# VHH binders against Profilin-1 (pfn-1), part 14

Target 1, 132 residues: Profilin-1 (pfn-1), of Caenorhabditis elegans (q9xw16)
Amino acid sequence: MSGWNAYIDTMTAAAPSIKRCAIVGAADGSVWARTEADNVFKASEEELKTFVALFNDVTQVPAKGADIEGVHYVVPRTEESLIFGKKENTGFFAVKTKSAVLIAVYEGPNEVAAQVRKAVESMQTYLNNAGY

## First folded at step 1 (VHH)

Design g41 (from g40 with A97K G98E E99Y P100S S106P Y107D Y108S T109A E110F; framework vhh_gocatamig_d2)
Fold by ESMFold2-Fast, scan of step 1:
Structure g41 (fold): chain B 132 residues (1-132), chain A 123 residues (1-123)
Amino acid sequence: as target 1 above (132 residues)
Amino acid sequence: EVQLVESGGGLVQPGGSLTLSCAASGRTFSSYYLAWYRQAPGKKRELVAGIGTGGSTVYMDSVKGRFTISRDNAKNSVYLQMNSLRAEDTAVYYCAKEYSPPLPPPDSAFDYWGQGTLVTVSS
């Protein structure tokens, strides 16, 4: 078992509209923890390695979009250490810390998106303060 | 699947130094969070230091600045350099691996522990 699962539990408790999420290594996309069972996060090792590499230059991402769990998302803009995208009623927020990337996939309208963003950014701040 | 073997413990005087080593088997060593725990007689096992796959480290307050954790993925090893040892550092030291670090929150659930190596600091 992974002690990082409690961080996932904390994020999903703060934003129940998160359908699936994961915490992965920033350097290689290795999975530290992810949602399982009914909400299993289904990204391949190759896809995650490609995804975390997007943080090397986030300004290039809006031109191409991003792929998560085999789904192509339109990325309208990026911010330093933040990539987010939307595809109809589904979206994601991904934030980078010193050594991790947090990825949260959600379903719902813009009100829901704001809650999900707050949850992942709060966790990003906590982990950065902890040295991660 | 990963086997851990600790070494490097012994008897030292207060203010002395020791380096603990933990050798592991297994092809996915680089994917594990690695940690050193210690347990003194009659006390709970406690986290001393940890190191993640990205190189991030955590330390118990009482050892911060005195101990350094490091890893060598090519040698499948993790190390704990202990300087300025104190009597209260006396304990059996255990190497552990898991997929994530024990931070508040959460409590860590290590899936394997080594047999331990004894460190005694003369009082």
Scores: ipSAE 0.008, ipTM 0.136, lowest interface PAE 9.1, mean pLDDT 79

Design g42 (from g40 with G98D E99L L103I S106G Y107S Y108T T109E E110Y D111E; framework vhh_gocatamig_d2)
Fold by ESMFold2-Fast, scan of step 1:
Structure g42 (fold): chain B 132 residues (1-132), chain A 123 residues (1-123)
Amino acid sequence: as target 1 above (132 residues)
Amino acid sequence: EVQLVESGGGLVQPGGSLTLSCAASGRTFSSYYLAWYRQAPGKKRELVAGIGTGGSTVYMDSVKGRFTISRDNAKNSVYLQMNSLRAEDTAVYYCAADLPPPIPPGSTEYEYWGQGTLVTVSS
C-alpha cells in the first residue's frame, strides 16, 4: 500500500547505494517504516531508542561511536541534526526532523556517500516542511 | 478507506479541561498518521497536534504543555486532552487522518477529515 513506505521507496530510488533504511520516531525510536525482504533493516526498537537519544547531545557521539543493527560505527564528527558513521566500505547517515529520525545504511566509496547524504537531507527538508 | 467522527466538544470556562475523541471506521487504523486541527472564525485551519504510527508527537507551540495527543489502535481512536484552556483555544476542532502525502512534495492535504466539533472557552 502507501504510507511511510512511499518515503523509503523515494530515498532508495534517489540513492541506489542505500542498502537499508528506516524512518523512526524521534522521541522513542519507534519504527514508522523500513526496508524489508532482501534489504530488511534489522535494528531492535531498544537499540533505536538508544540511538535517537544520541540527538539530545550530538557532540558526545564521536567519543563513543554509534551502534546500528548491532554494528559499531566510528563517528568522526557530527552536525546539529546529523550523525554519520563509517566502518570500512560501509556507513550510515542519520538526520533528525521535528518528529522523526531518518537512517540510511549504504555501501560504497566517498562519491556514493555524498549521494546518500543528499537524498537523506532532501527528505529531512521535505518532512520538516510538512510538519514532521 | 476511513471515516472519522469527533466528539467531546462543548462550552468550558477558562482554565478548564476537555477531552476530544475521534473514532475511525474502516481498516488499517494503525497505518495512519493522525492529527487534530482547529479553525477559528475568519482564520485558517491550523495544526494543533499530530501523532505518528509509532506514537511520536508534534504540537503547536501555543498548546505545548497544555494539550496531549494520544492514540489507541485497539479502539481505532485518537484523543486530544486539553488542559488550562484559554479563550484563544475557541475553535472548531477537526480530526484528520492520512497516509504520508503522495510524492512529490507539496501534494494534497489530508485525505480524511471529520466533520468537526465546536470548543468554546468563555465564562
Scores: ipSAE 0.013, ipTM 0.174, lowest interface PAE 8.6, mean pLDDT 81

Design g43 (from g40 with A97T E99S P100Y P101E L103P P105A S106P Y107P Y108L T109G E110F; framework vhh_gocatamig_d2)
Fold by ESMFold2-Fast, scan of step 1:
Structure g43 (fold): chain B 132 residues (1-132), chain A 123 residues (1-123)
Amino acid sequence: as target 1 above (132 residues)
Amino acid sequence: EVQLVESGGGLVQPGGSLTLSCAASGRTFSSYYLAWYRQAPGKKRELVAGIGTGGSTVYMDSVKGRFTISRDNAKNSVYLQMNSLRAEDTAVYYCATGSYEPPPAPPLGFDYWGQGTLVTVSS
């Protein structure tokens, strides 16, 4: 087990409604860890490279949306280090740290979304404080 | 089992300097995330500085520009260079670490703590 897999496990334990998630490099979208097997995070290397580049100017994202795992999400608004999207009963939260981007895909109502956001933002704070 | 031993604490006057050292045994030091914490009487333990395997560092605001954390993997040691010391820096200083395997990641908590070394800044 790689060290970054422990962070995947921690996020999914904190918010069990996370269906799939990944930790990727902020510079290039390289996968550090992701959910596997029946919960495999399916984004390609090219898609992740495109996705992490959105953090270079988050103000452009609501106009075009975002693609994760071949699914196009509507992005209603962004914050400096946060992109989130929604498509029917599914959604995602992605947050940028100094060197990483955390992506969590969930399914469920607004209560579920709030728990997923909390888990991802808690991990973002932890990694930033640890220099990552 | 990993053991951490701090040294270098002592009595120093305001404006003085001190270097703390922490030596690890039990595992290869290069794979560890390393941190210095401190605890003053009646206060909670707080993070002073941290250093990752890639050399990235973090510091609490009140010590930025005065303290420098560094590591020497060949000597299994981590250091805290403390300059321009103030009375409010008086505390027991602890080193802490967690082991992890590639790809490198900071530990979700600190698995190992040293016994602490006392730093007193007073005339």
Scores: ipSAE 0.015, ipTM 0.242, lowest interface PAE 7.3, mean pLDDT 83
Fold by OpenDDE, second read of step 2:
Structure g43 (fold): chain B 132 residues (1-132), chain A 123 residues (1-123)
Amino acid sequence: as target 1 above (132 residues)
Amino acid sequence: EVQLVESGGGLVQPGGSLTLSCAASGRTFSSYYLAWYRQAPGKKRELVAGIGTGGSTVYMDSVKGRFTISRDNAKNSVYLQMNSLRAEDTAVYYCATGSYEPPPAPPLGFDYWGQGTLVTVSS
């Protein structure tokens, strides 16, 4: 839909275990880009609005978990600009930039999580440095 | 098609000020995101400042408090007021516009770019 799709492609290429991915506005959860076709990211606007608001107080998120695409994830811990969750052999990493939230949903053993995190954090750093 | 023309670049001493201007033509100016980018020798092009249709602004960290982006829809122009200039601000500055909001970072960037104007900060 937009040039932001290139960033989606970059993240998914960096971590093959990423099944779905989205870049959304940090203020309102508006979708800037997302994986499509067979791996369409399916979170609703209302869900994303709620999700990005979690970054307003990440300290509360572990107690209640997080929902992505209608799936509830346990959130073991959070960082200031990082929320990650787990559910069986799936999980997600969400990082916040100045203006955006990057969300990556992955599938695989725990060992793949590190690569997913690295992919989204690398993009986070790039976008932050670029002013986004 | 949109045409962008930058002006105002030049040589300035550290601590000095400079105002860049960009005149746009060929579209309804008020409907589009506007931005200033810069590219220093040997470095990648980077966003300096952006301004949305609603007037929201974004700045790269290193220019916050020193640079101000503004737009004048009546004049189809966008400006970059640069104060307290540093040697590290030396670069070719580009005006950009496009249909995406927010615009992606380089190398993707905008649909339309100016030719650029050189800003050199040196004692």
Scores: ipSAE 0.044, ipTM 0.455, lowest interface PAE 2.0, mean pLDDT 90

Design g44 (from g40, 13 letters changed; framework vhh_gocatamig_d2)
Fold by ESMFold2-Fast, scan of step 1:
Structure g44 (fold): chain B 132 residues (1-132), chain A 123 residues (1-123)
Amino acid sequence: as target 1 above (132 residues)
Amino acid sequence: EVQLVESGGGLVQPGGSLTLSCAASGRTFSSYYLAWYRQAPGKKRELVAGIGTGGSTVYMDSVKGRFTISRDNAKNSVYLQMNSLRAEDTAVYYCAAEDYFGSWDDESEYDYWGQGTLVTVSS
């Protein structure tokens, strides 16, 4: 099978602790693919537009935090193409590629976070090398 | 703000053992990724061992099997049990903590650092 859903499947297979994830357009936050059914990624179109715009100036994000799926996360710091947040036992990693933003939400201890970050960054590298 | 305070350093003979302790004053200790780094004279700081919230551990190759990192969230402490010590283990040892995991090996990812404790392995 072809299409963006195959990349969602690849990320969730690499890090089973990902609860929900999505691949969205970097320019507009349009959903290219997301987890569905019991694991559906539920962010609104307006929330995603706001979220991807954070990558225009990541240095401002730690002061404000970030909202994903109606949940406000504390963002302790950012990197040029990486925003991550934490709220109690939940968190997310979001990475920007040339054309996309990958968002993964997880639940669990920091070891789970490490596995999720690795999976998301591996996919970021793959997509950048593929021209996305 | 979080303060990390190391203790347990000292002079020990080759083949001996030491336990380093690091106590944190912060209220978020159970959520930290914790590490021990060391710096020998003339060398850069290097990762010795790390421990996550669920107890997963990492070790530098030269200390595997000799050193054990552990944590006690009830005591807000992390420990480094050092066995079979060698002259090459002589260094200032630092406790470090991340509020949110970025990396084990990148010291810039750590949000909090202790002041260090000296370990000297000599006859």
Scores: ipSAE 0.000, ipTM 0.178, lowest interface PAE 13.4, mean pLDDT 83

Design g45 (from g40, 13 letters changed; framework vhh_gocatamig_d2)
Fold by ESMFold2-Fast, scan of step 1:
Structure g45 (fold): chain B 132 residues (1-132), chain A 123 residues (1-123)
Amino acid sequence: as target 1 above (132 residues)
Amino acid sequence: EVQLVESGGGLVQPGGSLTLSCAASGRTFSSYYLAWYRQAPGKKRELVAGIGTGGSTVYMDSVKGRFTISRDNAKNSVYLQMNSLRAEDTAVYYCAKDEFYSGDYLEDYFDYWGQGTLVTVSS
């Protein structure tokens, strides 16, 4: 297991409504760490490669949406380093750092989305400051 | 261009009910976060209820169980059903749409506001 699992644990502890999450390479979507067992993050290598490539031009994403774990999400808008989506009572936040993309899938009412976003953006800041 | 038009306000006695409606002109807002805010004389504007694109809702504590927010994307409308009204519910009620998906319902994130509809709860 990599040391990156500690960051997965930190994000999940900060926002218990995160159902599944992963840290992947920004260049290729390679998995550095992810939730496992009953909370396994179920994205294929090909899907993750496609997903991280969305950060090359985030302005195109709202028109086409995004796919994570075989689920198609509506993406209402994006920021340069942030893609987020919603489908019914599930959603995700994905943020890009210097060398990684953090993806958190959550479930719950809109009240929990803010806490999940805060958790991933805090980790984004931490990893950027650490040179990742 | 989206315009938000509130309706349904009026004078109602304590314990009564009102339904507020907010209609967007011409275009669907199914991708937006929608909220009802209110402002009473001498008080700051406060969030009453919010509804996300998937139908998830949030309510302020004092209205939970009494108010229900809903949306109808085919009619470009959001509604606030208000039951068991109290004198302290007297306020101008505003609907707002948030183009920025944050889940936070921060006032500064709403890019369009209606002009408001007055609700007076009094005998």
Scores: ipSAE 0.000, ipTM 0.120, lowest interface PAE 13.3, mean pLDDT 79

Design g46 (framework vhh_gocatamig_d2)
Fold by ESMFold2-Fast, scan of step 1:
Structure g46 (fold): chain B 132 residues (1-132), chain A 122 residues (1-122)
Amino acid sequence: as target 1 above (132 residues)
Amino acid sequence: EVQLVESGGGLVQPGGSLTLSCAASGRTFSSYYLAWYRQAPGKKRELVAGIGTGGSTVYMDSVKGRFTISRDNAKNSVYLQMNSLRAEDTAVYYCAADSEYLWDESGTYDYWGQGTLVTVSS
């Protein structure tokens, strides 16, 4: 019901290898928009609250990993406002803007991961420029 | 192409020490982010320690102060010095090499070693 679904559609059109994604509030992990139906992003409210709190100190994340949709991901390193993880052929990219966190889950090799990262970072830049 | 081979695993008593080594063959080692991961029976694989191209390090909270990761680019090797070992450190340990330019569409690669078993038991 939110106008934020248009941004979900934009990201998935830019990187078709995104299997599921969401835009959530940076302060509380509240879902603003997510993929639905056959591609429903299934993270719980409690899990998302825990996940967005990781951005308070990204340097601690590689030691612990991160959980998304009940799946534990190895986080090899973090960058400013970026957490990414991998598990076998599956991975995610999560980026923080002023007021939102964008999370995209994908499946595929590093070439696919690079495309997904570009899409997520492009949207991050757009939202930051728009004041979000 | 890079192949990673771990060594140094074994049985050690609680409070003991082990040094794990990982040797790489193929491409130049110095451009890779390097890490040690572990997987205990019935558990998910987790990052233990990582070292970047400039030598900056990260550690899992439970191993900080006990484990030290280091790299030797001239010998294409990464090491994990493990001190004050605990039963909870029992796991198969893997080394990994990851391109620091994951956003590069040139097809950068993730490489994993075969693993080396570390058992901490009396």
Scores: ipSAE 0.000, ipTM 0.114, lowest interface PAE 14.3, mean pLDDT 79

Design g47 (from g40, 15 letters changed; framework vhh_gocatamig_d2)
Fold by ESMFold2-Fast, scan of step 1:
Structure g47 (fold): chain B 132 residues (1-132), chain A 123 residues (1-123)
Amino acid sequence: as target 1 above (132 residues)
Amino acid sequence: EVQLVESGGGLVQPGGSLTLSCAASGRTFSSYYLAWYRQAPGKKRELVAGIGTGGSTVYMDSVKGRFTISRDNAKNSVYLQMNSLRAEDTAVYYCATEPDYSYWLEGDSMDVWGQGTLVTVSS
């Protein structure tokens, strides 16, 4: 059974500095797949529902910031279909596709951030081309 | 050329207040993330508070409710209001901004820093 877990594995292989990640439904934040066990992605369904709604108007996000796994991140700026946040050496990248939102939480310097961004944007392109 | 100049540090008794200011030249900061960091002798530099372009903020847990970060884009400045100061708040406080967004995401370090201002909380 080729479920969404294969895409989680692909992203973490492409950017080993991703500590936790998930693929969720863009409409409702429902979890399609996430990292588990020692690196379980811990966001609640209610938090994810709130988070994916941020993509309805990304221009409002820098004023509010974003919450993931109970952690509040400063969002310094937004781009269409991309929200990223910073808190010290921890951060996240989230990208929206037609049907999904990919969220990757990482820890490390700017070199790591660049690697994580490339991984999630590559997966975003793949999923959009696959009709998701 | 970007210069950050911090001011407002000094000696204050426990429970006191200080306001730190950071003025920037050589760049307009309205589109940049701004932050206050601190470093006590022999310790790693740590994030105290950060503020995004739209006013969204983040705080270190130990200062939340006591410190307030704010920005004034017309004055190209960022501030840290510190209330209920404690001995453990003693440190050199640094103002910081990220480099150009594209460079930051291309692996450049966030290392545009001011000279720092010393805050000493002692009776």
Scores: ipSAE 0.006, ipTM 0.323, lowest interface PAE 9.6, mean pLDDT 81

Design g48 (framework vhh_gocatamig_d2)
Fold by ESMFold2-Fast, scan of step 1:
Structure g48 (fold): chain B 132 residues (1-132), chain A 124 residues (1-124)
Amino acid sequence: as target 1 above (132 residues)
Amino acid sequence: EVQLVESGGGLVQPGGSLTLSCAASGRTFSSYYLAWYRQAPGKKRELVAGIGTGGSTVYMDSVKGRFTISRDNAKNSVYLQMNSLRAEDTAVYYCATTYEVYTSGSTEYKYDYWGQGTLVTVSS
């Protein structure tokens, strides 16, 4: 809607292994932009509200795991502004900025994960510098 | 309880060959990165070879073309075939595994589980 789709396009261009992604509000999980059509990010508003609340205390997340798009992921560890998960040959990276959470779901081997993480962290830096 | 158990180490002459095996128990490792490290006397532990879930491999420069890493997900195992062994390959070899191949915002390998080690001695 409001022009945030350009940031989705930038992330998917930087890491083509991203299957689906979204930018959501850090306070409420409201969707600002997401991939659509064949690559539609399918998380509900209720699931996203629960997910962004995990950033209030990331140290508790490895014990519980995380749910995205109705899929439960094992979270091996977290960092202050980063949650990532694994399930078989799929995974996600989620990073928090001042006012947003960026979520990228990918598919592929662990080496591919490094490229996706780099793209998501680069966007995190950009948005923080832009005041978001 | 998750365990990695190495085997196959021993004494071999320069130019000889050894195959190291690492069997994992307590968890399925088909979605994990698997690696071999070594530690020579008086040195820090270093990456020898690694293999991702899709079969992509990495090798340290001094072993490339001589060592081959492989995995067998059905047997929950990883292997290191070592050919044309040199005295400088003498070390304790460790099997290691992780869900991710980097940590802390940089491309580095941080391992969740380590084996006990197996000694390889290359000497005449």
Scores: ipSAE 0.000, ipTM 0.118, lowest interface PAE 13.6, mean pLDDT 80

Design g49 (framework vhh_gocatamig_d2)
Fold by ESMFold2-Fast, scan of step 1:
Formats: sequence, structure tokens, C-alpha cells
Structure g49 (fold): chain B 132 residues (1-132), chain A 124 residues (1-124)
Amino acid sequence: as target 1 above (132 residues)
Amino acid sequence: EVQLVESGGGLVQPGGSLTLSCAASGRTFSSYYLAWYRQAPGKKRELVAGIGTGGSTVYMDSVKGRFTISRDNAKNSVYLQMNSLRAEDTAVYYCAKHTGYSLSDTYPQYFQHWGQGTLVTVSS
């Protein structure tokens, strides 16, 4: 479990506009790794448990939105195993793998959002291939 | 900005009980993750118990089943009920706002202190 910090480093290096990021258990939202220090990911255990449960039926999410770090995001649409949201100049991408959910919070324009999505989806593919 | 004031410490015999209280002044108390930690003479500070906004709790292994953390958002207070006290529980107890992502995080930089603590002494 301690080796998971290397994946956080890989994602933030691939997309420097990621402000905060975490890898959590898909079943319970338990934290495996997250950003620390001046960019610490601040979601509670209860909030993450609620958030990962959204992947049980992503089609219901656009009607309700999603909460991360106490911030309510508008979710314009979802894809299988992908939830993304927007709030003003910030947003997030979250993807589900076999055992994990990857969450990246970013700041910036649409060009930056595309880079963040690509980084998260690349990690999703890697982890699924590794059996996670 | 939050101010936390601890109370309830004292001298108690082994096997006894004490309830510690922590009163907060912040208007956003209900959004705080709160923890009790302790420091015995000559030892490092250690996390005793933590509580989230929805009431989820974490405890250090040596106090599980003996200590209970709870909160009352209407009174801006958090409590630590300590039962079956042992000599090794002797320490100054501090109430802290937890800024870490998980209640299981025990790194000192995730805690903010506002009080002077309350002394708990367990001796015959």
C-alpha cells in the first residue's frame, strides 16, 4: 500500500495543473495514497465512501452532482467508470478501476482539463492491466 | 479560525473512568474533523481517537473498547469517555482540529492545537 504514492507522483508529473489527487478503494473509499503538504487532498472518509458509491449507478449522478472536499460540482454527464465535474474555474476527473477510484482536482481552461483526463485515464488503464 | 479548550482531567485510580471535554468557538464546527491526542513525559505525541463530521471514528489499538469519542455539534463540543484506565494512560490530553484527508492519518502536521491540554494521572 505504501507504493501507491509513486502513482500520485506519476499523475501530477503528467498533468501539472492537478491541484490535488487521491487513489482510494472502490469498495469503501479508503485512502491508498493522496497529495500532501501545501496541496493536501482534504476529503473526509464519509465523503469518499459516499463518492465511490456513485459508481454503482453513474447515470443518476448528473441529476444530483457530486461533492468532493466539501465542494459541490455540477456533473454534466458521465461515462461508464468515469465521473467528471465543473465548478467555476475548477473541476475534477474520477475513474474507477477493478479495485480503486482515482480522483484528480484541477484548475484551468478546457485545454488543461483534457490533459488531466488523459493522465487519469492512462493510469486507469495501467492499474486495470496490473489487476487493480 | 478555531479555538479549542480542553477540560475534565484529574487524578483517578486504575480501573476508574474520566470524561474529557473540548469546547470550540468556530461557527464552522460541524465541518471539522476532530481528534484527541496525548503526550506522556519523555514520549512523543500520539493520536488517541478521531471523529469525522458524520460520526465515523478511529482509535489507537491500546484504547479500543475502553475509550469512546463523540461530538455534539449543537454545543460545539467533542468528548472522550475513558473507561478502565491504566497507568500507561497517564498523559496530557489535547483536543485538535484534524486537517488530514483521513481520520486514520496520524502525522503531526495534520493537527492544529489551540488549548494547553488537560492532565490525566492514573495512579493508586
Scores: ipSAE 0.000, ipTM 0.102, lowest interface PAE 17.8, mean pLDDT 78

Design g5 (framework vhh_gocatamig_d2)
Fold by ESMFold2-Fast, scan of step 1:
Structure g5 (fold): chain B 132 residues (1-132), chain A 125 residues (1-125)
Amino acid sequence: as target 1 above (132 residues)
Amino acid sequence: EVQLVESGGGLVQPGGSLTLSCAASGFTFSSYALAWYRQAPGKKRELVAGITSGGSTVYMDSVKGRFTISRDNAKNSVYLQMNSLRAEDTAVYYCAAEPPLPPTGYYSSYEYDYWGQGTLVTVSS
């Protein structure tokens, strides 16, 4: 078991529209914690390694999109430490900290997306301040 | 069952060196931050050194430049290389793993959720 599960629980409590999420290592995409059981985050280690490498140059991402859990998302724009994507009624927000990447997959309209982004960015701030 | 098992403690002369090892099992080691704490008789337990999952390190001022913390994720182990040992370094040394902490919670380094049993280091002639 992972003590990082409390961070997953905090994010999902802050934004109930998060369907699946994970905290992974920024260097290699290794899973630190993820939602489990009926809401299991299904991305493979190879996919996560590829995904976290996107943060090495986020400006290239809108041209090609991003893949999470075998689903291809359109990425309309990026910020230095933020990648987000849309696929019809689903989407994701991923933020990079010093040593981690937080990924949250959600379903719902733009109002829901705003809540999910706020939850993920709040956790990003907390972890950066804690030295992660 | 979560376990942290320290080894490498012992008697060493002032100016000598010693390497402490901590072997972990029962959790996803690579995702955790790990730390070495020590407690001398009659003193509070204090943080000696810490290392994050990403490899960033922190050291107590009195050991900076003398001690080095490192980790080996393939071996589920964390190490403390102690050089130029002084009598004041005499203590029981504890390995600790970072507890799961919600953003609104409060905690201190003494409240790590996983602790080892400790290993005694005596610096004496």
Scores: ipSAE 0.000, ipTM 0.175, lowest interface PAE 12.7, mean pLDDT 81

Design g50 (framework vhh_gocatamig_d2)
Fold by ESMFold2-Fast, scan of step 1:
Structure g50 (fold): chain B 132 residues (1-132), chain A 125 residues (1-125)
Amino acid sequence: as target 1 above (132 residues)
Amino acid sequence: EVQLVESGGGLVQPGGSLTLSCAASGRTFSSYYLAWYRQAPGKKRELVAGIGTGGSTVYMDSVKGRFTISRDNAKNSVYLQMNSLRAEDTAVYYCAAGSLSPEEYAKLLSDYDYWGQGTLVTVSS
């Protein structure tokens, strides 16, 4: 899985406002790569398995919200392959590709959220084009 | 100049097995990320499996448990063992290679440095 850390580096370079992020398997939530050390992405195996299953029907998610790193986020709405959440000054964007789910956690206002969303969606496009 | 040459394609019945091989010439590819892609008629190329220099692997969901990618740097080769083949696996299979630097890995998100010519796999009765 050694090459997947370069994808994390690409995302964080594109949007420095990303605090923590990960690339996980769409089928099982297994971690392919994540931020580490002071920026470690702290989701458990069980939490990630539950989270990626939300993409089976994103239209159900706004009613229940989503949990990432033990934090419950309100999900105001979803798009076809996008789940995003808000909690006070924090939020996340998660996008599904053919084989992966990209998750990025950020802190800041709507302007910061827009930058993070663009970076995550750009990576989603690139990975889909590469067949992932 | 680096060239990738695929072999091992052919006609096989559903449930059968094939092993694809890809040999690189022109240089050692031990420092390359290696992958197998496939393309069925009328469809885009899709990633089947990939393997890094350390042997870490990735697979598309529909082939997990059925296909195994491996590499042999001493032989400059990468392999795809395909078991329990299905009609939907019918495609031209391509070998691809890319560099290992973080910058080159980022480049691989859109395209690889080298592609083979492809080998046809047909799964039918």
Scores: ipSAE 0.000, ipTM 0.081, lowest interface PAE 18.6, mean pLDDT 81

Design g51 (from g40, 13 letters changed; framework vhh_gocatamig_d2)
Fold by ESMFold2-Fast, scan of step 1:
Structure g51 (fold): chain B 132 residues (1-132), chain A 123 residues (1-123)
Amino acid sequence: as target 1 above (132 residues)
Amino acid sequence: EVQLVESGGGLVQPGGSLTLSCAASGRTFSSYYLAWYRQAPGKKRELVAGIGTGGSTVYMDSVKGRFTISRDNAKNSVYLQMNSLRAEDTAVYYCASGTDLYSQWGSTSFDYWGQGTLVTVSS
């Protein structure tokens, strides 16, 4: 139905350690595409609306953390267009483009986290170059 | 010099099938991410299907169940089997390869692009 699902599939093919991911609107958190079935990304629209608003001032996020799929993550630091979080063996990376926010949830150690970060940052670059 | 050469495009009636192939010269495919993109008149180039070194595949939503991407490292080739073709599938189809499965995703990020092959679906 949606051409955006091709980009979800591309990210998960590049980093198989991504367990669930989504592409959402930067302005409102509306879901454009997400993983489905056994890998369904289960964040509510209200949670996503709250989450994308964090990109209005990422410097405040480490003090409070972030919630994704009803799970509270500790955010150790942020960069201008990047929020990432940790909770035990799980984590996420979220990056903002011109029009979208990409969110990838993974499980694994720091080596896995580095691979997932690289995958989402590469997709961020690609989408920005495509005008999104 | 490294080249990607596409073949298999042509005129086909709605409901028909085509197989596109892309062969590389000057490099092996086995370590590279491979993809098919298409560009219809008046539209931007879009990702149709991709395949990683381990065989993991991705598809544009509108082609899932109709198109199948595959690779043959021994023949240094990637294929797109297109079934149940529709008028909206009419486009120039491009083969692309990248050296880094994480960093090289699109037309500006892949190391190499093919010249394109035209697929026209009409009666």
Scores: ipSAE 0.000, ipTM 0.122, lowest interface PAE 17.5, mean pLDDT 79

